# Ledger of designs, part 335: VH-VL binders against q0aze0

Target 1, 268 residues: q0aze0
Amino acid sequence: MKIILVNNRFKENTEKKAQEIAGQLSALNVEVIIDNGLDEPYAGTVDFIMVLGGDGTMLRAARRYGQRAIPVLGVNMGTVGFLSNIEINELAEYLPLILREEYSLEARMMLEVAVFQQQSLLTRVFCLNELLLRSNSPRMLSFALEISGQKLEPYRGDGLIVSTTTGSTAYSLSAGGPIADPQLDAFIVTPVASHIINKRPLVVSPEREISLHLLEEREAIIGIDGQIKMDFGAENRVLIKRAPHPLLMVNLKAKPFFTSIDRSLQRQ

## First folded at step 14 (VH-VL)

Design BB67 (framework fv_ragifilimab)
Fold by ESMFold2-Fast, scan of step 14:
Order: sequence, then C-alpha cells, then structure tokens
Structure BB67 (fold): chain C 268 residues (1-268), chain A 122 residues (1-122), chain B 113 residues (1-113)
Amino acid sequence: as target 1 above (268 residues)
Amino acid sequence: QVQLVQSGAEVKKPGASVKVSCKGSGYTFTGYYMYWVRQAPGQGLEWIGVINPDSGGTTYNQKFKDRATMTVDKSISTAYMELSRLRSDDTAVYYCARGHGYETYLDYFDLWGQGTLVTVSS
Amino acid sequence: DIVMTQSPDSLAVSLGERATINCKSSQSVLYDYDNKNYLTWYQQKPGQPPKLLIYWASYRESGVPDRFSGSGSGTDFTLTISSLQAEDVAVYHCQQYYSTPLTFGQGTKLEIK
C-alpha cells in the first residue's frame, strides 16, 4: 500500500505531525510519499491520499490529485472546515479501517477551467469549489456569459462566480448564491454585485459548457478556489466544463452537512 | 541536477533578429511556466513574457509584443525567445527563468538560466 | 502597470550590523481572496543571475540564511538582513507578481561600509 500524505510546509506543527504519521504508517509496512506543496505532484501510482490540514490544504490536494480517481481523506489539524472527515486525534482509531478499505466514498464534481490568451491555451486547471471573475479596479465589468452556445444578455457589475455544489458554501454563498446539497452535480452561476436587478443565480446542468469574456477593456481577475490568481482582459476567454473525474472523498464517520451549515449561518 | 542552460553571447546589427535558447534539465519541463527577463547594463530587470511549455500558450509584456516571439520544443526540453528589429537599446543580458508551478503564470522565479549577453551595435 | 520603487538606490552597512531595504508598489499587491502579498525578493551578485530569497513577502526560500527576513503588506515592503556578512554584498531586487506585466524595482546595491 502506498499513501500520499499531503501537508502544508508553512505550518511547522503540521510538518512534524506528518513525519510522525509517516513513521507510524511505515511501521505498518505502508509506503509513504510526503507532499508538502513545494515540489511537483508525485507522478507514480498510489492507493490512498491523506490530507493533513484544513479546507485550503484539501483544495490544493484536489487540484493536484483529484483527477486520478484515488480515495482522498481529509484529516483536520485545527480549525474545523467542511472538507475534512475526521480529526487528527481520531486518526489512530480509524487507521485500521483505512488499511482494510472499510469506508465509503463520496464523489464530488470538479470544474475544468481553461483560460485562453487570444487563441492560445494559457492555463488549464481543475478545481473543487469555484472560479471567480471580478473587477480589479473601481470600474464595473461588462462581460458576456454563454451557456452551451446560448448567449445571455450582457452582465454589468463586479463579476461572476461559477461554482460546484461543493463550492456553494464558499464564495458563492457570500455573493448570494444558494446552498446546494454537495451530493448533487450542478454548476451554480452567481452574479457579484450586478447592476441589473434581475440577474439571479443560475443552477445549470453539469453537462453544459460555460464561457466568459469581457465586452470592454477592463482590469479583471480570475480566482480559482481562493488560491490561484490570473489576469483577465479583453484578449482573454475562459471555458468551464465538468472535469473528467470527480474527487473521491473518504467517509469514515457521518458529517451532517445541513445541521453543520445551519449552525454556521446562525453564528454569522 | 535541476538547471536552465542558455545559448551563448550574440553580437547583432540594428534591424537584425536574435534567438536565445534555454534548455531545462532535472525536472518535468512541461510542469512549470517559463519566463523571459532582460537586464540592460547597470539597470534593473524587465519582464518580456511567459510561455506555458505544455500548451505553447503565451502572454507578453505589451512593450515587446510586436517584436518578441516565445516558443518551446518539448522533445528537447528547450524554450526559445526571438527578438526582432533590434535596436541599440536592446543590448542586455537575457534570462530565462522557471516559475514555481504551472497552475498560474502569476508566479515567482525559483530557477534562473545563466544569462545570454546580446550586444546590438553598428 | 504596477511600478516598483526601491529605496535607497545604494546602501553601505558595517559587518554585523542590520541592513534594511525598502520596496514600494504603486498599488496594493495584497490579494484579498487568499490574503497573500504577491511580492518577492532576489539577490544578484556581479556576473550572476538573480537568486530567490523571499517569496509571498515573508517566506524564506530553502537554503537562505535566517538572517534574511521579509516583512510588509499591501504597498510597503522591507527586506532585512539582521547581521550583515561579507557574502551578502549584492544588488537586491523586489518583484511583484500580482498582475502582468510582472515588474521589478530598480535594485538596491548593498556594500560594506
């Protein structure tokens, strides 16, 4: 058995804990590859991915490994998030179940994002939560949204979010998007501070293709999962579609989505 | 070892073109963005552009867009930067540099070539 | 374009003393979505290419001595060398990677007093 252990190098306690866990796994005859985010993703075959950290670390792991159809377990190391399944102090209890493959898998759709500079493909990336298009200046954007060849009336405002259902509780929520059951597959298209009152969030089939481009020369940014930033100008076009493979998330214990989000919104 | 090795110094006349090569070794060539930066004698660094070695997609500094062309030959892990219609003020050391990753081209440079001096004189 | 301005243009510091180099951007390079400053520092010795020292404004590159540190946020950034050594004589460059075109400061030449 070969496991990738993903952590965040910049959190010293996380790095030391990863080394400790790697030692424990090696003692059980498990081969461990540590990915602290500094080097390129491990290219070899692996059986399981264990992510030590918060939601941010899980989002990075999903972009690096999510398309490989490998089970991914989120292990929380501090602040509770939505993408971890167990706490670090529970790992010893659940480790035998992991090694015996006694767990269920939950498929989470991902986005495939392709950014073009004129006709050339500048960037292609996969993401678990969302793509955000927004203005990087005091001026509002004017942009075109096309869904499977259907051209909508122009958008005017601060931007747009194209989200997975997993991402419905991230930035899309802050912009007024709906809370979606993460077991559903759909794109959620949420306007950001639209100057047109009737531009509502859209829930769109994940089989559709979404394209965006600016109608006027403006300074804009594309953000992916809150971690990747790209410029977006009048010469750029972005194409969004369902990624070929979903992220396979490991369930070792029940995590009640609706009661968790309800409690979070009451605190807010 | 992980390194970028550039072609040797060039002397060109005004109006000519120069093509500088940059060969990567010791890493997955297509896994990192490749950047071109120049430095005139005694002056600061100036960004020319970036290329995605996997797709061949490019973004240029507007100052160089009409004269610079970046290309890649993946089979030999080599990037090229050609600058046309050379002027005397194009005299500079030209560097290739590797971004830290290829999820975005808005990145910092963790590996640099040794530099190629291009002298433009009549 | 984001204009990067360094100060001073040149600096002479005695061995063992603290050296401070400043970098100012014409607009914020702090991305509010990830809360990171898209700012890096390079060291360049004569006849050599630049070498990465600091990225994300404050993270030290592997192998760089702990006497080097980066600080600041938004538009104002500082590179500090807590105890100058002879090998630190070089030109130091700041760079923003918040947006294209990627831009550099003019450089600060650090010399021994």
Scores: ipSAE 0.806, ipTM 0.895, lowest interface PAE 1.0, mean pLDDT 91
Fold by OpenDDE, second read of step 15:
Structure BB67 (fold): chain C 268 residues (1-268), chain A 122 residues (1-122), chain B 113 residues (1-113)
Amino acid sequence: as target 1 above (268 residues)
Amino acid sequence: QVQLVQSGAEVKKPGASVKVSCKGSGYTFTGYYMYWVRQAPGQGLEWIGVINPDSGGTTYNQKFKDRATMTVDKSISTAYMELSRLRSDDTAVYYCARGHGYETYLDYFDLWGQGTLVTVSS
Amino acid sequence: DIVMTQSPDSLAVSLGERATINCKSSQSVLYDYDNKNYLTWYQQKPGQPPKLLIYWASYRESGVPDRFSGSGSGTDFTLTISSLQAEDVAVYHCQQYYSTPLTFGQGTKLEIK
């Protein structure tokens, strides 16, 4: 068995833990690759990905490895989040199950985000949570939203979020988007401070394509999963589709999503 | 060994064009954005543009948009920067540089070519 | 465009002493979404390309001695060499990668006094 341990190089505690776990796994004749985000994603074949840290680390891991159809386990290290399945102190207990491949998998839809400069593809990214279009100034944006060729009325506001159902509990939620069942595949299109007060979030079929472009010469920003930043101007276009492959999240322990979110909301 | 190797020094007359090459090795060439930066003698660094070596997508500094053309030949892991209508103030060392971040073109540079001196003189 | 201004343009520091170089951006390069400062520092020796020293304002590149440190946030940043060594003689550049066009400071020449 070959396992990638994904941690965050900027969090020393996760680095140390990764080294410890690597040693333990090696003692069990498991080959281990540590990915702290410093280098290229590991290109070799692996059987399992273990993410040590919080939601941010999981998002990065998803972007790096999600298209490879490898089981991904989130191991929480004392943070609040929705993407981890077990706690670090539980790892020893569940390690035998991991090694025996006795776990369930949950497929989570990812986004395929393509950013164009005029007609040229500038970048393509697969992401687990969301794409954010946001103004880079105190001024509102005017932008066009098209869904499967249907042009909606121009949007005016601070921005727009296109999120997966997984991402519904992330920035989309803060912007007033609905909470979605992570077992459901759908786009959530959430306006950010729309000029139209009653502009409602849209729940869109994953079979559809979403296109965004600015209608005015304004400075905007594209954000992906809160970790990728890009400039976005009048000459740019964004195309969003369902990624061809879902993230395969490992379920070792039952995690009650709806009770968890309810508890989380009460704390906010 | 991870490195960028650039073409040799060029001497051009005003109005001419120059094309500088940059060959990447030791890493996945198409996985990193390639940037072009120049430095006039005794001056600071100036960003020219960026290209996605996989897709060929480009973004230019507006200052160079009409004169600079970035291209890539993936088959030989080589990036090219052509600058046309050369002027004396285009005299500089031109660098190719690799972006560190893999995911975005808004990035810092962790790998540099050795530089190519382009001299424009009548 | 974000204008990067370094200070001083040049400085001379004795061996073993602290060297401080400042970099100021015309607008904030702190991204509130990820809480990172999109600021990097390079070292450039004569006849050589720039070498990456610091990224995200305060993180050292692998292989960079611990005497180098980056600090600051928003618009004001500082590169510090705690104890100047002979091999540290170079031009130092700050760069923002918050938005295009990517821009650099004018450079700071560091010499031994």
Scores: ipSAE 0.631, ipTM 0.878, lowest interface PAE 1.0, mean pLDDT 94

Design BB68 (framework fv_ragifilimab)
Fold by ESMFold2-Fast, scan of step 14:
Structure BB68 (fold): chain C 268 residues (1-268), chain A 122 residues (1-122), chain B 113 residues (1-113)
Amino acid sequence: as target 1 above (268 residues)
Amino acid sequence: QVQLVQSGAEVKKPGASVKVSCKGSGYTFTGYYMYWVRQAPGQGLEWIGVINPDSGGTTYNQKFKDRATMTVDKSISTAYMELSRLRSDDTAVYYCARGHPYETYLDYFDLWGQGTLVTVSS
Amino acid sequence: DIVMTQSPDSLAVSLGERATINCKSSQSVLYDYDNKNYLTWYQQKPGQPPKLLIYWASYRESGVPDRFSGSGSGTDFTLTISSLQAEDVAVYHCQQYYSTPLTFGQGTKLEIK
């Protein structure tokens, strides 16, 4: 068995714990590859991915490995989050189940984001939570939204979020979007401080293609999963569609989504 | 050994074009963005543009947009930067540099080529 | 364009003493969505390309000695060398990668006194 351990090199306790776990797994005849995020993703075949850290580390793992159809387990290192399944102090209890492949998988949709400059493809990235388009200045944006060839009336405001259902509790929630069951596949389109009345969040089929472009020259930014940042101007266009493969998340322990989000909203 | 190796020094007349090459080795060439930066003698660094070696997509500094052309040849893991209509103030060392893998479109540079001196004089 | 201004243009520091180089951006390079400062420091020795020292304002590149540290946020940044060594003689450049065009400071020349 070959396992990738994904961790954050710059979180001191997390890196030390990753080395400890790698040693324990090696003693059980498991080959371990450590991914600190500083190098390119491991290109070889692996059987399992173990993510040590919080939601941010899981988002990075999803972008790097989510399209490979490999089981991914989030192991929490002390920060409460939505994407981890077990706590680090529970790992020893669950490790035999992992090695025997005795767990269930939950499929979580991902976005495929393609950014163009005129007719040229600048980048294509995958993400688990969302794409954010927003103004990088005090001026509001004027932009066009097209859904599967249907051109909507122009948007005017600070921006727009296109989110997965997993991302419904991330930035989309802060912008007034709905809380969605992550077992559903859908795009959630949430306006950011829209100046046009009656621009509501939309919930659309994951089979639809969404495109965005600016109608006026403005300073804008595209953000992805709170971790990737790109300039976005009037010469740019973004296309968003469902990624070819969902992220396969490991369930070893029941994690009640609705009670978890309810507690999170109460903490403040 | 992970490295970027650039073509040799060039001497050009005003009005000519120069094409600098940058060959990557020891890593997945298409997995990293390639940046071009120049440095005039005794001056600071100036960014020219970035290319995605996988797609060929480019973003240029507005100052160079009408004269610079960045391209790649994936089969030989080589990036090129061509600068046309050269002026004497284009005399500089031209560097290629590699960005962080897959994480960010706008990035810091963790690996640099050795530099190519381009001299523009009559 | 984001303008990067370094200070001083040059400084001389005795071996074992602390060297401090400042960098100021004309607008914030802190992105509130990810809470990162898109600022980098490079070391450049004569006849050599720049070498990455610090990224995201305070993260030290692998292989860079512990005596190098970066600090600051938003518009004001500092590179500190806690105990100057002979091999640290170089020109130091700050860079922002917050927005295009990517821009660099003018450079600070560090010499031994």
Scores: ipSAE 0.695, ipTM 0.863, lowest interface PAE 1.8, mean pLDDT 89

Design BB69 (framework fv_ragifilimab)
Fold by ESMFold2-Fast, scan of step 14:
Structure BB69 (fold): chain C 268 residues (1-268), chain A 122 residues (1-122), chain B 113 residues (1-113)
Amino acid sequence: as target 1 above (268 residues)
Amino acid sequence: QVQLVQSGAEVKKPGASVKVSCKGSGYTFTGYYMYWVRQAPGQGLEWIGVINPDSGGTTYNQKFKDRATMTVDKSISTAYMELSRLRSDDTAVYYCARGHEWETYLDYFDLWGQGTLVTVSS
Amino acid sequence: DIVMTQSPDSLAVSLGERATINCKSSQSVLYDYDNKNYLTWYQQKPGQPPKLLIYWASYRESGVPDRFSGSGSGTDFTLTISSLQAEDVAVYHCQQYYSTPLTFGQGTKLEIK
C-alpha cells in the first residue's frame, strides 16, 4: 500500500505530526510519500491520500490530486473546519479500517477554471470551493457574465463568486449565497456587493459553462480557493465548467453537515 | 540537480534581435511558470514577463510587450526570450527564473539561470 | 504599478553586528483573502544570479541561515541579519509578486565596516 501524506509546511505542529504518522505507517509496511506543498505532486500511482490539517490543506490536496480518483481522507489537527472526517486523536482507531479499505466514499464536484490572456491560455486549475472575481481598488467593476452562451445584463459591483456546493459554506456564504447540500452537484453564482439591488445568487446546472470578462479597464483579481491569486484585466477572460472527476472523500464516521453548519451559524 | 542553464553571451548591433534560451532539468518542466528578468550593469532587477511552459500562455511587462517574445519547446524543456529592435540601453544580464510553487502564476523565484550577458554596441 | 523603494542604498556594518535593510511598497502587498504578504528578499553576490532568502515576507527558504529574518506587513518590510558574517557581503533586493508587472527595489549594497 502506498499513501500520500499531505501536510502544511508552514505549520510546525502539523509537519512534526506528519513525520510521526509517516513513521507509524512505515512500521506497518505502508509506503509513505510526504507532500508538504513545496515540491511537485507525486506522479506515481498511490492507493490513498491522507490530509493532515485544516480546510486549507484539504483545498490544496484537492487541487493537486483531486482529479486522480484516489480516496482522500481529511484528518483534523484541531482547527474548526468542514472538510475533515476524523480528528488526529482518532487516527489509531480508524487506521485498521483504512488499511483494509473498509470505508465509504462521498463524491464532491470540483470546478475547472481556465484563464486566458487575450487568445492564450494562461492557466488551467481545478478547485473544490470557488473562483472569486473581485476589484483590487476602491472602484467597482463592470463585467459580463455568460452562462452556456446566454449573455446576462452587465454586473456592477465589487465582484462575483462561482462556487461548488462544497464551497457554499465558504466565501459564497459571506457574500449572501445559499447554504447547499454538498451531495448536490450545482454551481452557485453569488454577486459580491452588487450595485444592482436585484442581482440574486443563481443556482445552475453543473453542465453549464460560465464565462466572465471585464467591460471596463479596471484592476481586478481572480482568487481560487483563497490560495491562488491572479491579476485580471480587460484583456483576460475566465471560463468555468465542471471538472472531469469529483474529489472522492473518505467517510469513516458520520459527520452531520446540517447540524454542524447550524451550530456554526448560531455561534456567529 | 534541479537547474536552469542559459545560452552564452551575445554581442549585437542596435536594431538587431537576440534570442536567449533557458533549459530546465531535474524537475517537471511544464509544472512551473518561467519568468524572465534583466539587470543592466550596476542597476536593479527588471521583470520582462512570464510564460506557462505547458500552455505557452504569456503575460508581458507593458514596457517590453511590443519587442519581447517568450516561447517554449516542451520536447527539450527549453524556454526562449527574444528581444527585438535592440538599443544600447538593452545591454544587461538576462535571467530566466522558475516559480517555486507547482502551477502557481504569481510566485517568487527559487531557481535562477546563471544569466546571459547581452551587449548592444555599434 | 507597485513601486518598491529600499533604504538605505548602501550600508556598512561591523562583523558580528546587526544589519537592517528596509523595503517600502507604494501599495499594500497583503492579500486579505489568504492573509499573506507577497514580498520576497534575494541576496546577490558579484557575478552570480540572485538567491532566494525570504518569501511571504517572513518565511526563510530552506538552507538559509537563521541569522536572516524578514518582518513587516502591508507596505513596510525589513530584512534583518542578526550577526553579520563575511559571506553576507552582497546586494539585497526586495520584490513584490502581488500584481504584474512584478517589481523589485533598487537594491541595497551591504559591506563590512
Scores: ipSAE 0.790, ipTM 0.893, lowest interface PAE 1.1, mean pLDDT 90
Fold by OpenDDE, second read of step 15:
Structure BB69 (fold): chain C 268 residues (1-268), chain A 122 residues (1-122), chain B 113 residues (1-113)
Amino acid sequence: as target 1 above (268 residues)
Amino acid sequence: QVQLVQSGAEVKKPGASVKVSCKGSGYTFTGYYMYWVRQAPGQGLEWIGVINPDSGGTTYNQKFKDRATMTVDKSISTAYMELSRLRSDDTAVYYCARGHEWETYLDYFDLWGQGTLVTVSS
Amino acid sequence: DIVMTQSPDSLAVSLGERATINCKSSQSVLYDYDNKNYLTWYQQKPGQPPKLLIYWASYRESGVPDRFSGSGSGTDFTLTISSLQAEDVAVYHCQQYYSTPLTFGQGTKLEIK
């Protein structure tokens, strides 16, 4: 068996733990690759990905390895989040199950985000949570939203979020989007501070395509999963589709989503 | 070893064009954005543009948008930057540089070519 | 465009002493979405291309000596060499990658006093 340990190089505790776990796994004749984000993604074949840290680390891992159809386990290291399945102190207990491949998988839809400069593809990114279009100034944006070729009325506001159901509990939630069942595949289109007060979020079929472009010369930003930043102007277009492959999240331990979200909301 | 190797020095007359090449090796060429930066003698660094070596997508500094053309030949892991209508103030060392991240062109540069001196004189 | 201004333009420091170079951006390069400063420092020796020293304002590139450190946030940044060595003689450049066009400071020439 070959395992990638994904951690965050900027978090020393995760680095140390990765090394420790690597040693333990090696002692069990498991080949281990550590990915702390310093180098390019490991190109070789692997059987399992273990993410050490919080939701942010999981999002990065999803972008780096999500296309490879490899089981991904989130191991929480003392943070609050929705993407980890077990705690670091539980790893020893569940390690035998991992090695025997006795776990269930949950497929999570990802976004395929393509950013164009005029007609040329500038970048393509697969992401687990969301794409954010946001003004880079105190002024509102004016932008066009198209869904499967259907042109909606121009949007005016601070921005727009296109999120997966996984991402519904992230920035989309803060912007007033609905909480979605992670087992459901759908786009959630959430306006950010819309000029139209009653502009409602849209729940869109994953079979549809979403396109965005600005209607005026304004400075805007594209944000992906809260970690990737790009400039967005009048010459740019965004095309959003369902990624061709879902992220395969490992379920070792039952984690009731709705109970967790309810608890989280009570704390706010 | 991971490196960028650029073409040799050029001497051009005003009004002419120059095309500088940059060959990448030791890494996945199409996985990293390629940037072009120039430095006039005794001056600071100036960004010219960026290209996605996989898709060919480009973004230019507006200052160079009408004169600079970036291209790539993926088959030989080589990027090209052509600058037309050369002027004396285009005299500079031109660098290709690799971005660190895969997902965004808003990036810093972790790998540089050795530079190509372009001299424009009558 | 974000204008990057370094200070001083040139600096002479004795061996073993602290060298401090400042870089100011015309607008904040702190991204609130990821809480990172999109600021990098390069070292350039004569006849050579720039070499990456610091990224995200305060993180050292692999192989960079501990005497180099980056600090600051928002619009004001500092590169510090705690104890100047002979091999540290170079021009130092700051760069923002918060937005296009990517822009650099004018450079700071560091010499031994």
Scores: ipSAE 0.608, ipTM 0.869, lowest interface PAE 1.4, mean pLDDT 93

Design BB7 (framework fv_ragifilimab)
Fold by OpenDDE, second read of step 15:
Structure BB7 (fold): chain C 268 residues (1-268), chain A 122 residues (1-122), chain B 113 residues (1-113)
Amino acid sequence: as target 1 above (268 residues)
Amino acid sequence: QVQLVQSGAEVKKPGASVKVSCKGSGYTFTGYYMYWVRQAPGQGLEWIGVINPDSGGTTYNQKFKDRATMTVDKSISTAYMELSRLRSDDTAVYYCARGHEYETYLDYFDLWGQGTLVTVSS
Amino acid sequence: DIVMTQSPDSLAVSLGERATINCKSSQSVLYDWNNKNYLTWYQQKPGQPPKLLIYWASYRESGVPDRFSGSGSGTDFTLTISSLQAEDVAVYHCQQYYSTPLTFGQGTKLEIK
């Protein structure tokens, strides 16, 4: 068996733990690759990905490895989040199950985000949570939203979020989007501070395509999963589709989503 | 060894064009954005543009948009920058540089070519 | 465009002493979403291309000595060499990659006093 340990190089505690776990796994004749984000993604074949840290680390891992159809386990290290399945202190207990491949998988839809400059592709990214279009100034944006070729009325506001159901509990939620069942595949299109007060979020079929472009010369930002930032202007277009492959999240431990979110909301 | 190797020095007359090459090795060429930066003698660094080596997508500094053309030949892991209608103030060392991340072109540069001196004189 | 201004243009520091170079951006290069400063420092020795020293304002590139450090946030940044060594003689450049066009400071020439 070959395992990638994904951690965050900027979090010393996760780095040390990754090395410790690597040693333990090696002692069990498991080949281990550590990915702390310093180098390019490991290109070789692997059987399992273990993410050490919080939601941010999971999002990065998803972008780096999600398209490879490899089981991904989130191991929480003292943070609050929605993407980890077990705690670091539980790893020893569940390690035999991992090694025997006795676990269930949950497929999570990802976004395929393509950013263009005129007709040229600048970048294509697969992401687990969301794409954000946001004004880079105090001024509102004017932008066009198209869904499967259907042109909606121009949007005016601070921006727009296109999120997966997984991302529904992230920035989309803060912007007034609905909480979605992670087992459901759908786009959530949430306006950010729309000029139209009653502009409602849209729940869109994963079979549809979403396109965005500005209607005026303004400076904007494209954000992906809260970690990637790009400039966005009048010459740019964004195309959003369902990624061809879902992220395969490992379920070793039952984690009730709705109970967790309800508890989280009570704290706010 | 991970490196960028550029073409040799050029001497051009005003109004001419110059094409500088940059060959990448030791890494996945199409996996990282390639940037072009120049430095006039005794001056600071100036960004010219960026290209996605995989898709060919480009973004230029507006200052050079009408004169600079960036291209790539993926088969030989080589990037090209052509600057036309050369002027004396285009005299500079031109660098290719690799971005650190593959997900965005808003990036810093972790690998540089050795530079190509382009001299424009009558 | 974001204008990067370094200070001073040149400085001379004795061996073993602290060197401080400042870089100011005309607007903030702090991204509020991920709380990162899109600021990098390069070292350039004569006849050589720039070399990456610091990224995200405060993180050292691999192989960079501990005496180099980056600090600051928003619009004001500082590169510090705690104890100047002979091999540190170079021009230092700051660069923002918050938005296009990517822009650099004018450079700071560091010499030994």
Scores: ipSAE 0.686, ipTM 0.882, lowest interface PAE 0.8, mean pLDDT 93
Fold by ESMFold2-Fast, scan of step 14:
Structure BB7 (fold): chain C 268 residues (1-268), chain A 122 residues (1-122), chain B 113 residues (1-113)
Amino acid sequence: as target 1 above (268 residues)
Amino acid sequence: QVQLVQSGAEVKKPGASVKVSCKGSGYTFTGYYMYWVRQAPGQGLEWIGVINPDSGGTTYNQKFKDRATMTVDKSISTAYMELSRLRSDDTAVYYCARGHEYETYLDYFDLWGQGTLVTVSS
Amino acid sequence: DIVMTQSPDSLAVSLGERATINCKSSQSVLYDWNNKNYLTWYQQKPGQPPKLLIYWASYRESGVPDRFSGSGSGTDFTLTISSLQAEDVAVYHCQQYYSTPLTFGQGTKLEIK
């Protein structure tokens, strides 16, 4: 059995814990690859991915490995979040179940984001939560939104979020988007500070293609999962599709989504 | 060993073109963005552009967009930067540099080529 | 374009003393979503390409001595060498990677007194 341990390279305690866990797994005849972000993703075959950290570390793991159809377990190390299944102090209890493959999997859709400069593909990125298009200057944006070739009326405002259902509780929520059951597959399209008062969030089939481009030359940024940023100008366009594979999240312990989100909202 | 190796020094006349090569080794060539930067004698660093080695997609500094062309030959893990209609003020050391994070656009540079001196004189 | 301004243009510091180099950006290079400053510091010795010292304004690259530190946020950044060594004689460059075109400061030449 081969396991990738994904950790946060900037937290020394997390690095030490990853080394401890790697030692324990090696003693059980498990081959361990540590991914702390310093090297390119491991290219070989692996059986399991264990993510040590908070939601940010899981988002990084999903971007690097989410398209390989490998089970991914989120192990929380003190940061409150929605993407971990067990706490670090529970790992010893659940490790035998992991090694015997005694767990269920939950599929979470991902986005495939392709950014073009004219006809040239500048970048292709996968993400678990969302893409944000926003202004990088005091000026509002004027941009075109197309859904499967259907051209909507021009949008004016600070930007737009295209989110997965997993991302419905991330930035889309703070921008006024709906809370979506993460077991559903859908795009959620949420306006950011629209100057057109009747622009509403849209819930769109995941089989559709969404494209965005600027109608006027403005300074804009595309953000992905809050971790990646790219310049976006009038000669650029972005194409968003459902990614070929969902992230396969390991479920060892019941984590009721609705009571968790309800509790979180009461604490605002 | 992870490294970038550039082609040798060039001497060109005004109006000519120069094509500098940059060969990557010891890493997945298509997994890191490649940047081009130049430095005139005694001057600061000036960014020319960036290329995605997998797709060939490019972003140029507007100052160079009409004269610079960046390309990649994936089969030999080599990037190229061609600068046309050379002027005496194009005399500089030209560097290729690799972004640090895998598949990340707009990044800091952790690996640099040794530099290629291009001298433009009559 | 984001303009990067370094100060001073050159400085001379005695061995073992602190050297301080400043870098100012014409616009903020702090990305509010990830709370990171898109600023780097490079060291360049004669006849060599630049070498990465500091990234994300304050993170030290692996293998760089701990006497080098970066600080600041938004528009004002500082590179500090706490106890100057002979091998630190070089030109130091700041760079922003917040937006294109990527831009560098003019460089600061550090010499021994």
Scores: ipSAE 0.748, ipTM 0.882, lowest interface PAE 1.5, mean pLDDT 90

